# Designs tried in a protein design chat: VH-VL binders against Vitellogenin-1 (vit-1). Part 26

Target 1, 170 residues: Vitellogenin-1 (vit-1), of Caenorhabditis elegans (p55155r1310to1479)
Amino acid sequence: SVCKVQKNQIRTFDDVLYNTPLTTCYSLIAKDCSEEPTFAVLSKKTEKNSEEMIIKVIRGEQEIVAQLQNEEIRVKVDGKKILSEDYSAHQIERLGESDIVIELPEGEVRFDGYTIKTQLPSYSRKNQLCGLCGNNDDESTNEFYTSDNTETKDIEEFHRSYLLKNEECE
Below, E stands for the ipSAE of ESMFold2; O stands for the ipSAE of OpenDDE; V2 stands for 0.75 times the mean of E and O plus 0.25 times the DockQ between their complexes.

## First folded at step 12 (VH-VL; framework fv_cosibelimab)

Design p5 (from n4 with light chain S97R; at its last look DockQ between E and O 0.81; V2 from the best seeds 0.00; counts 0 for: pae E 2.1 > 2)
Fold by ESMFold2, look of step 12:
Structure p5 (fold): chain C 170 residues (1-170), chain A 119 residues (1-119), chain B 112 residues (1-112)
Amino acid sequence: as target 1 above (170 residues)
Amino acid sequence: EVQLVQSGAEVKKPGSSVKVSCKASGGTFSIYVISWVRQAPGQGLEWMGVIRPIFGKANYAQKFQGRVTITADESTSTAYMELSSLRSEDTAVYYCARSPNYRTAFDYWGQGTLVTVSS
Amino acid sequence: NFMLTQPHSVSESPGKTVTISCTRSSGSIASDYVQWYQQRPGSAPTTVIYEDNERPSGVPDRFSGSIDSSSNSASLTISGLKTEDEADYYCQSYDYRNHGWVFGGGTKLTVL
């Protein structure tokens, strides 16, 4: 199963396509919502009117942040910039100049500055995922469970529940 | 400006429990790391436990395992520490502190909450 | 679990240089970053060194940190000692195996 985020559009793990406005505040894209969380994927726009995104992957006690800078993807691990020859030591793979793959415990995240693709095996973590990518329950009728696990048909309520606002972002 | 504001001082009897709150403002509460640290009068700093609110599960120092519960409420940007079965040696100032990740310093500290345990 | 051992107290005259040591009991001091905090009476601690040798904005460059793998220790060095530097100082490191932080016992710095 694959969830794709680009251009304020999301195609969920259950193949539901919808528009949602990403902001300069982080939004929760996908997270392991089991009793033993192993990862979270978050994203924000670099600027309000930009199609470029910053991705944050929290993987256990490690934090990986990536974005395009000067037409090349720049990666920080726990706040420290790392070079592409060191990517493999952090379970990151470079695909071309601006495309990377970040390993997850049972899948991966692909990112090129504009598109986030979160890929999980078909059998992993069904109904224990949460975020804007949905819960991967193999049901396309209604994917919209808010962060408190309440079903809604209101896309704005759904999106707001995963938005991480602070005083310095929109 | 990032601030951590803790609940006020408390006086407790042995055997009871105390719950201290830590409300964060500024920054993104859910993705930071919140620790609790205590300091008995005239003594050093002692780390008690930690939570990353977005994951919602805490880790505790072995000394406190079974007596301490650390939680976080993302909707109110507030972390809590509850210490049960209080004893006189639990008299201390209790601090919450924030870190951006697990590899660096606590960059902001709450003002501290004095908990006094006396019969 | 490892321990971080600091001297209980240290003193030095204004204008001089003082060092405060922080020795790790097991495992390598270099395996995890060392942080240093300053605490004045009645106040919460504040960071003076993070990630072994980095200074937060606003901390004077006369504060410095270092790591000595051969003695398995970290040091906080304060040059040009001033009376306002009188405080308790704590080192700290993350314990990856136990998923938590360890503080040193603290050092009282007295400016003579």
Scores: ipSAE 0.589, ipTM 0.857, lowest interface PAE 2.1, mean pLDDT 88
Fold by OpenDDE, look of step 12:
Structure p5 (fold): chain C 170 residues (1-170), chain A 119 residues (1-119), chain B 112 residues (1-112)
Amino acid sequence: as target 1 above (170 residues)
Amino acid sequence: EVQLVQSGAEVKKPGSSVKVSCKASGGTFSIYVISWVRQAPGQGLEWMGVIRPIFGKANYAQKFQGRVTITADESTSTAYMELSSLRSEDTAVYYCARSPNYRTAFDYWGQGTLVTVSS
Amino acid sequence: NFMLTQPHSVSESPGKTVTISCTRSSGSIASDYVQWYQQRPGSAPTTVIYEDNERPSGVPDRFSGSIDSSSNSASLTISGLKTEDEADYYCQSYDYRNHGWVFGGGTKLTVL
């Protein structure tokens, strides 16, 4: 299962395509909402009118932040800048000059500064996910569950429920 | 400005429980971690446990395992610490503290909550 | 698990430099970041050093942190000591094995 976020468009794990502009506030892209959560993928725009993204991947007790800088993906692990030669030590792989792969307990997150691909094995976390990528229940007719697990047909409401607003972002 | 505001002082009997709240404002609650630290009178800082609100998962110091419960409500940006089977030696100021992640510092602290346990 | 050991107290005159040590009992001091907190009487702790040697905004550059792997210790150095620096100081480091933080015992700094 693959969820793709690009240019204010999201294709969910259940292959539902919809438009929703991200903001300079973090939005929850995908999260393990099982009884034993293992990961969360968050993203925000670098600037209000930019398509460039910053991603935050939380896996266990580890935090990975990545963003494009000078045409290269810059990675911080737990707040510390990580050099490309050390990516492997953090289960991060560099693909070319501007792409990285962040390993998840199951699957991976691929990021190039603009596109976020969260890939999970077909057996992984079925009907156990939440976020803008949906619940991954192999059903496309019930895709939009808010953070409180309420089904909605309002995409804005859906997104708002996964938007982490604060005083410093819009 | 980020602030952590804790609930007021508590006076408890031995054997009872206390639940202290810590409300965060001015930042993003869910993606940080909230720890609870206590300080007995005239003593040092003692870490009790931590929660990552986005997961709702808490870790506890071994000393408090089975007696402390840390929870978080993302909708209200509030973390809670409940300590049961209170003893006189649990008399302390209890602090909540925020950290960006598990490896970085507690960047913001609550004002502290005095919990007095006396018969 | 590990412990962090600090001297109980240190004292120095204004304008001088004082160093507070924090020694880790097991594992490398460099394996996890060391933080330092200042606590004045009747107040909550505040962060003065994070990630070994970084200063938060508002903390004067008189405060600095360092790591000494040879002695497996961290140090907080305060130069140009001021009366307002009189406080308790705690070192802290994360214990990955126990998924928690460890505090030093604290050091009382007296400005003479």
Scores: ipSAE 0.854, ipTM 0.940, lowest interface PAE 0.6, mean pLDDT 95
ESMFold2 (binder alone), look of step 12: mean pLDDT 93; pTM 0.943

## First folded at step 13 (VH-VL; framework fv_cosibelimab)

Design q1 (from p3 with heavy chain K57T; at its last look DockQ between E and O 0.81; V2 from the best seeds 0.65)
Fold by ESMFold2, look of step 13:
Structure q1 (fold): chain C 170 residues (1-170), chain A 119 residues (1-119), chain B 112 residues (1-112)
Amino acid sequence: as target 1 above (170 residues)
Amino acid sequence: EVQLVQSGAEVKKPGSSVKVSCKASGGYFSIYVISWVRQAPGQGLEWMGVIRPIFGTANYAQKFQGRVTITADESTSTAYMELSSLRSEDTAVYYCARSPNYRTAFDYWGQGTLVTVSS
Amino acid sequence: NFMLTQPHSVSESPGKTVTISCTRSSGSIASDYVQWYQQRPGSAPTTVIYEDNERPSGVPDRFSGSIDSSSNSASLTISGLKTEDEADYYCQSYDYSNHGWVFGGGTKLTVL
């Protein structure tokens, strides 16, 4: 299953397409919401009116942050910039033209500064995922579940529930 | 401005439990990590455990394994530390502290909570 | 898993330079960053050095940190010593294999 985030739209793991204008605050894109979470994928815009994004992947005790800077993907692991020759030591692969793949315990995230593709095996994490990418339950007619796992028919409430607000962003 | 505000001082009897809170404001909560550190009178700093609220999983120093429970409530941006089976040697100031990840310094500390255990 | 050993106390006159050591008992001191905290009586600790040798904003440049792989130790150096530097100082490092932090035993700095 693949969830795609691009141009203020999300196509969920269950192939549901909707508009969600990301902000300069991080939003939760996809997360392992089992009793023993292994990863989280978050994203924010670099600027309010930009299609350019910053991605944060938390994988165990590591955090990977990536964004375009001067036409080049800049990757930080635990706050420190790393170079392409060090990517493999951190389970990161460069595909070319500022494309990278960040491994997850059971899948991967592809990112090029403008598009996030989160790919998970169809047989894993079923009904144990949460975030703007949905729960991967193979039901495209499902109601949206907020971050506190309550049903909602209000897409804006759904979006807000996964927004990590703070004072200095929007 | 980032702040960590802890609950007030406690006086406890041996064998009881204490639960200290740490409310964060002025920044992200869930994606950072929160540690608990104590300091007995005249002694050094002693790390007790840590939680990253977005995962809800905690790790504890071996010394406290089985007596300490660290939790977080993302909706209130509050971390908790509960220490059970209290003994007089648990008398200490208990601090919460935040770090951006598992590799860098604790950049913000709570004001500390004095827990006194006496008979 | 590993211990960080500091001298119990150090002292020096104002204007001079003092160095506080932090020796790791097993594994390399370079395996994880070393942080340094200052704690005045009655106060929570504050960071004076992080990531071996970086200063947070507001910390004077007379505070510096270093790593010596041959002695398996880190050092906090305070030059131009001032009376307000009198405090307890702790080194700290993350233990990746045990998923937790380790503090040194602390060093009381007395400014004569």
Scores: ipSAE 0.681, ipTM 0.867, lowest interface PAE 1.3, mean pLDDT 88
Fold by OpenDDE, look of step 13:
Structure q1 (fold): chain C 170 residues (1-170), chain A 119 residues (1-119), chain B 112 residues (1-112)
Amino acid sequence: as target 1 above (170 residues)
Amino acid sequence: EVQLVQSGAEVKKPGSSVKVSCKASGGYFSIYVISWVRQAPGQGLEWMGVIRPIFGTANYAQKFQGRVTITADESTSTAYMELSSLRSEDTAVYYCARSPNYRTAFDYWGQGTLVTVSS
Amino acid sequence: NFMLTQPHSVSESPGKTVTISCTRSSGSIASDYVQWYQQRPGSAPTTVIYEDNERPSGVPDRFSGSIDSSSNSASLTISGLKTEDEADYYCQSYDYSNHGWVFGGGTKLTVL
């Protein structure tokens, strides 16, 4: 199962495509919403009118932040900048200059500054996920559950429930 | 501006429990970690535990294991610390503090909550 | 597990430079970031140094942090000492092995 975020569009794990522009505030892209959470993927735009994004991956007790700078993906782990030669020690793989793969307990997150792909095994966390990528329940007809697990047909309401808004962001 | 506002002072009997709240304003509550630190009168800072609200997972200092419970409500951006089986030695000012992640600094502190345990 | 040891007290005259040490008992001091907190009487702690040597906004450049791997210690240096600097200072570091935070015992700085 793959969730793709690109150009203000999201294709959910259940293969539902919808339009929802990200903001300069972090949005929850995908999260393990099981009783034993293992990961969360968040993202925001670098600027309001840019398609460039910053991702934050929370993997257990680790936090990985990645963004594109000078045509190169820069990565911070737990607030510390890490060099590309040290990516492997953090279960991160560099694919060229502008692509990285962040390993999840099950699956991976691929990021190139403009596209986020969250890939999970077909058996992984069925009906246990939440966020803009959906719940991964193999049903495309009931795709939008808010953060409080309420079904909605309102995309804005759906997104708002996963938007971490503060006074410092739009 | 980010602020952590804690609940008011408490006076408790030995053997009872106390629950202190810490409400965050500003920032992204769910992606940070919230620690609780106490300070007995005239003593140093003592770390008690931490929670990552986005997961609801908490870690505790061994000294308080089984006696302290830290929780968080993302909808209200509020963290809680409950300490049970109170003793006179638990008399202290209790602080909540925010950190961007594990291994980085506490960047914001609550104003502190005085908990007095007396017969 | 490790402990962080600080001197109980230090004192210096205004305008001078003072250094407060923080020694880690085991493991490398450089393995995790060291932070420093200032606590004035009757007030909550505030961060003066984070990530070994970074200053938060509003903290004057008179405050600096350093790491000495040879002595396995961190240091907080305050130059141009002012009366307002009189406070308790605590070092802190994260222990990844037990997922806990460790504070030093604190140092009382007196401005003479």
Scores: ipSAE 0.518, ipTM 0.870, lowest interface PAE 1.2, mean pLDDT 94
ESMFold2 (binder alone), look of step 13: mean pLDDT 93; pTM 0.943

Design q2 (from p3 with heavy chain Y28F; at its last look DockQ between E and O 0.63; V2 from the best seeds 0.00; counts 0 for: pae E 4.6 > 2)
Fold by ESMFold2, look of step 13:
Structure q2 (fold): chain C 170 residues (1-170), chain A 119 residues (1-119), chain B 112 residues (1-112)
Amino acid sequence: as target 1 above (170 residues)
Amino acid sequence: EVQLVQSGAEVKKPGSSVKVSCKASGGFFSIYVISWVRQAPGQGLEWMGVIRPIFGKANYAQKFQGRVTITADESTSTAYMELSSLRSEDTAVYYCARSPNYRTAFDYWGQGTLVTVSS
Amino acid sequence: NFMLTQPHSVSESPGKTVTISCTRSSGSIASDYVQWYQQRPGSAPTTVIYEDNERPSGVPDRFSGSIDSSSNSASLTISGLKTEDEADYYCQSYDYSNHGWVFGGGTKLTVL
């Protein structure tokens, strides 16, 4: 199962496609919502009118932030910029000029500044995921549960429930 | 600016519980790390426990396991610390503090909440 | 599990330099970042050093941090000591094995 975020569109783990324009506030893309969460994937736009994104991956007690700067992916782990020679020590791989892969406990996130692909095994965390990528229950008709686990047919309400809005972003 | 505002001072009897609140403003709440630290009169800082609100689970110092409960409410940007089975030794100023992650310093502290345990 | 040990008290005259030590009891001091906090009477602590040797914005450059692997310790050094530096100082690290923070016992700095 793959969830893809690109061009203000999301294709969920359950293969549901919808438009959801990201903002300069972080949105929760995918999260382990089990009783013992192991990861969260968040993203925001670099600027209001940009297709370029910043990704944040929280993996246990580590925080990985990546973005494209000067046509190169820049990576920070817990706020410290790391060089590509040190990526493997942090379970990060550089693929070509513009791509990185960040390992998750049972999958990975691929990011190139413009596209986020979160890949998990299809059997993994069934009905234990939450976020804009859906709950991974292989049912298209029950994909839109808000962050408080309320079913909705309103895409805007669904998106707003995972938006981490504050006074510093829009 | 980022600000952590705690609830007011409390006077409690031994054996009771206290719940202290910590409201964050001027900054993002859910993805940060919120710790509780106490300081008895004339004593040093003592870490009690931590929560990262986006995960909703807390970890506690061994000394306080079984007596402390730390929670967070993302909708109000408020963390809570509840300490039960209070003893006179629990008389202290209780602080909440924020850090961006587990590796760096607490960058913002609440003003502190005095809890006095006396009979 | 480890402890961070600081001297109980240090004192020095204005204009001089003082160093406050923070010794880790087990494992390497270099394994985890060390933070330093200043606490004036009646106030919450504030950060003066993070990530071993970095200063937050607004902290004077006369505050510095260092790591000494041979003595398994961190140090906070305050040069050009001023009377407003009189405070309690705490070192701190995160303990990944116990999922919690460890504070040193604190050092009272008296400016003579």
Scores: ipSAE 0.244, ipTM 0.728, lowest interface PAE 4.6, mean pLDDT 86
Fold by OpenDDE, look of step 13:
Structure q2 (fold): chain C 170 residues (1-170), chain A 119 residues (1-119), chain B 112 residues (1-112)
Amino acid sequence: as target 1 above (170 residues)
Amino acid sequence: EVQLVQSGAEVKKPGSSVKVSCKASGGFFSIYVISWVRQAPGQGLEWMGVIRPIFGKANYAQKFQGRVTITADESTSTAYMELSSLRSEDTAVYYCARSPNYRTAFDYWGQGTLVTVSS
Amino acid sequence: NFMLTQPHSVSESPGKTVTISCTRSSGSIASDYVQWYQQRPGSAPTTVIYEDNERPSGVPDRFSGSIDSSSNSASLTISGLKTEDEADYYCQSYDYSNHGWVFGGGTKLTVL
């Protein structure tokens, strides 16, 4: 199962395509919403009018932040800048200069500054995910559940429930 | 500006429990971690535990394992610390503190909550 | 597990430079960042140094941090000492074993 975020468009794990503009505030892209959460993927725009994104991957007790800078993806782990030569030690793979893969307990997150692909095995976390990528329950007819697990047909309401607002962002 | 506002002072009997709250201003709560630190009168800072609200998972100092419970409510941006089986030695000011992640410094502190345990 | 040891107290006159040490009992002091917190009487702690030698906004450049691997210690240095610097100072380092923190015992700085 793959969820793709690109150009204010999201294709969910259940292959539902919809438009939802990200903001300069972090949005929850995908999260393990099981009883034993293992990961969360968040993203925000670098600037209001940019398609460039910053991702934050929370993996257990680790936090990985990645963004494109000078045509190169730069990575911070737990707030510390990590050199590309040390990516493997953090279960991160560099694919060229502007593409990285971050390993999840099951699956991976691929990021190139403009596209986020969250890939999970077909058996992984069925009906146990939440976020803008959906719940991954193999059903496309009931795709939008808010953070409180309420079904909605309102995309804005759906997104708002996964939007982390603060005074420093829109 | 981010603020952590804690609940008011408590007076408790030995053997009872106390639950202190820590409310963060704004909605940017879930991706941070909240630690609890206490300070007995005239003593130093003592780390008690930490929670990552987005996962609801807490880690505790060994000293308090089994006696302390740290929880968080993302909907209200509030963290809680409950300490049971209170004893006189638990008399202290209890602080909550925020960090961007588990390994980064505390950037905001609550004002502290005095818990007095006396018979 | 490890401990962080600080001197109980230090004293110095205004305008002078004072250094507070923080020694780690086991493991390398450089393995994780060291932070320093200032606590004035009756107040909550505030961060004065993070990531060994970084200063938060609003903290004057009179405050600096350093790491000495040979002595397995960190140091907080305050130059141009001011009366307002009188406070308790605590070092802190991350404990990976329990994903928690260890505080030093604290140092009381008196400005003479």
Scores: ipSAE 0.787, ipTM 0.922, lowest interface PAE 0.8, mean pLDDT 94
ESMFold2 (binder alone), look of step 13: mean pLDDT 93; pTM 0.941

Design q3 (from p3 with heavy chain P100E; at its last look DockQ between E and O 0.76; V2 from the best seeds 0.78)
Fold by ESMFold2, look of step 13:
Structure q3 (fold): chain C 170 residues (1-170), chain A 119 residues (1-119), chain B 112 residues (1-112)
Amino acid sequence: as target 1 above (170 residues)
Amino acid sequence: EVQLVQSGAEVKKPGSSVKVSCKASGGYFSIYVISWVRQAPGQGLEWMGVIRPIFGKANYAQKFQGRVTITADESTSTAYMELSSLRSEDTAVYYCARSENYRTAFDYWGQGTLVTVSS
Amino acid sequence: NFMLTQPHSVSESPGKTVTISCTRSSGSIASDYVQWYQQRPGSAPTTVIYEDNERPSGVPDRFSGSIDSSSNSASLTISGLKTEDEADYYCQSYDYSNHGWVFGGGTKLTVL
């Protein structure tokens, strides 16, 4: 299963496509929502009118933040810039000048500054995932689950529930 | 501007429990790391435990395991610390503190909450 | 399960230099960063050194941090002591084995 975020659109793990107008505030893209979470993937726009994103991956006690700067992916692990020669020590792989892969406990996240692809094994953690990428329940119906696990048909309610609160961003 | 505002002072009897709140504003809450630290009168700082609200699971210092519960409510941007089976030596100022991740310093502290345990 | 040991008190005259040690009881002091906090009476602590030797904005460069692997210790050095530096100082490090932080016992700095 793959969830793809690009150009203000998301194709969920369950192959549901919808527009998601990401903001300069972090939104929850995908997260392990079991009782012992192991990862979370978040993203925001770099600027109000840009399609360029910043990704944050929280993996256990480690935090990885990446974005393009001058057409080169810049990666920080726990707030410190990491050079590409050190990527493998942090389970990060550079695939090209602007592509990276960040390992997850059961999958990976690919990021190039404009597209986020979260790939998990098929049916992995069924009904234990949450976020804008959906709960991976193998249903492509028009019913969504908000961050409090409430079923809704209201796309705006769904999106709003995964927008992280912050007074300092738009 | 990031601020951590804690609930007010408490006076408690031995054997009871106390729940202190810590409300964050001026930044993100869920993706940061919230620790609880106490300081008895005239004594040093003592780390009690930590939560990263987006994951919701806490870790505790061994000394407090079984007596402390740390939780977070993402919808209200509030962390809580509950300490049970209070004794006189639990009299202290209790602080919440934020760090950006598990490797950075505690960059913001609440104002502290005095908990007095007396008979 | 390690401890960070600091001297209970240190004193020096204005204009002089003081060093506050922070010795780790087991495992290497270099296993993770050492942070230093200043606490004035009646106030919450504030960071004066992070990541062993970095200063937050607003902390003067007369505050410095260092690591000595041979003595398994960190040090906070304050040069050009001022009366406003009179405070309690705490070192701190992360304990990966227990998934939490350890504070040193604290050092009361008196500026005479």
Scores: ipSAE 0.686, ipTM 0.871, lowest interface PAE 1.4, mean pLDDT 89
Fold by OpenDDE, look of step 13:
Structure q3 (fold): chain C 170 residues (1-170), chain A 119 residues (1-119), chain B 112 residues (1-112)
Amino acid sequence: as target 1 above (170 residues)
Amino acid sequence: EVQLVQSGAEVKKPGSSVKVSCKASGGYFSIYVISWVRQAPGQGLEWMGVIRPIFGKANYAQKFQGRVTITADESTSTAYMELSSLRSEDTAVYYCARSENYRTAFDYWGQGTLVTVSS
Amino acid sequence: NFMLTQPHSVSESPGKTVTISCTRSSGSIASDYVQWYQQRPGSAPTTVIYEDNERPSGVPDRFSGSIDSSSNSASLTISGLKTEDEADYYCQSYDYSNHGWVFGGGTKLTVL
């Protein structure tokens, strides 16, 4: 299962395509919402009128932040800048200058500054995910559950429920 | 501006429990982490534990394992620290503190909550 | 597990330079970042140094941090000492074993 975020458009794990502009505040793209959470993927725009994004991947106690700087993806692990030569030690793979793969407990997140692809094995976390990528329950007819697990047909309400509150961003 | 506001002073009997709250405002809550630190009168800072609200998972100092419970409510941006089986040695000012992640510095502190344990 | 050891107290006159040490008992001091916190009487701690030698906004450049691997210690240096610098100072380092923190015992700085 693959979720793709690009140009204010999201294709969910259940292959539902919809439009929702990200903001300069973090939105929850995908999260393990099981009883034992293992990962979360968040993203925000670098600027209000830009398609460029910053991602934050949380896996266990570890935090990975990645963004494009000077046509190269820069990565921080737990707040510390890491060199590309050390990516492998952090289960991160560099694919060229502007593309990285971040390993998840199950699956991976691929990021090039403008596109986020979250890929999970077909058996992984069925009906246990939440976020803008959906619940991954193999059903496309009931795709939009808010953060409180309420079904909605309002895309704005759906997104708002996964928008992290911060008075300093919009 | 980010602020951490803690609940008021408590007076407790030995053997009882206390639950202190820490409400965050002005910044992210879910993806940051909240630590609890206490300071006995005239003593130094002692780290108790930490929670990442987005997962609801807490880690504790070994000294307090089994006696302290740290929780978080994302809907209210509030972290809680409950300490049970209170003893006189638990008399201290308890602080909450925010960090970007588990390994980054505490950038904001609550004002502190005095907990007095006396018979 | 490790401990961080600080001197109990230091004192110096205004305008002078003072250094507070923080020695790690085991493991390398350079393996994790060291932070320094200032606590004035009756107040909550505030961060004065993070990531060994970085200053938060609002902290004057009179405050600086350093690491000495040979002595397995970190140091907080305060130049041009002012009366307002009188406070308790605590070093801190991350403990990966429990994903938590260790504080030094604290140093009371008296401005004479």
Scores: ipSAE 0.900, ipTM 0.952, lowest interface PAE 0.6, mean pLDDT 95
ESMFold2 (binder alone), look of step 13: mean pLDDT 93; pTM 0.944

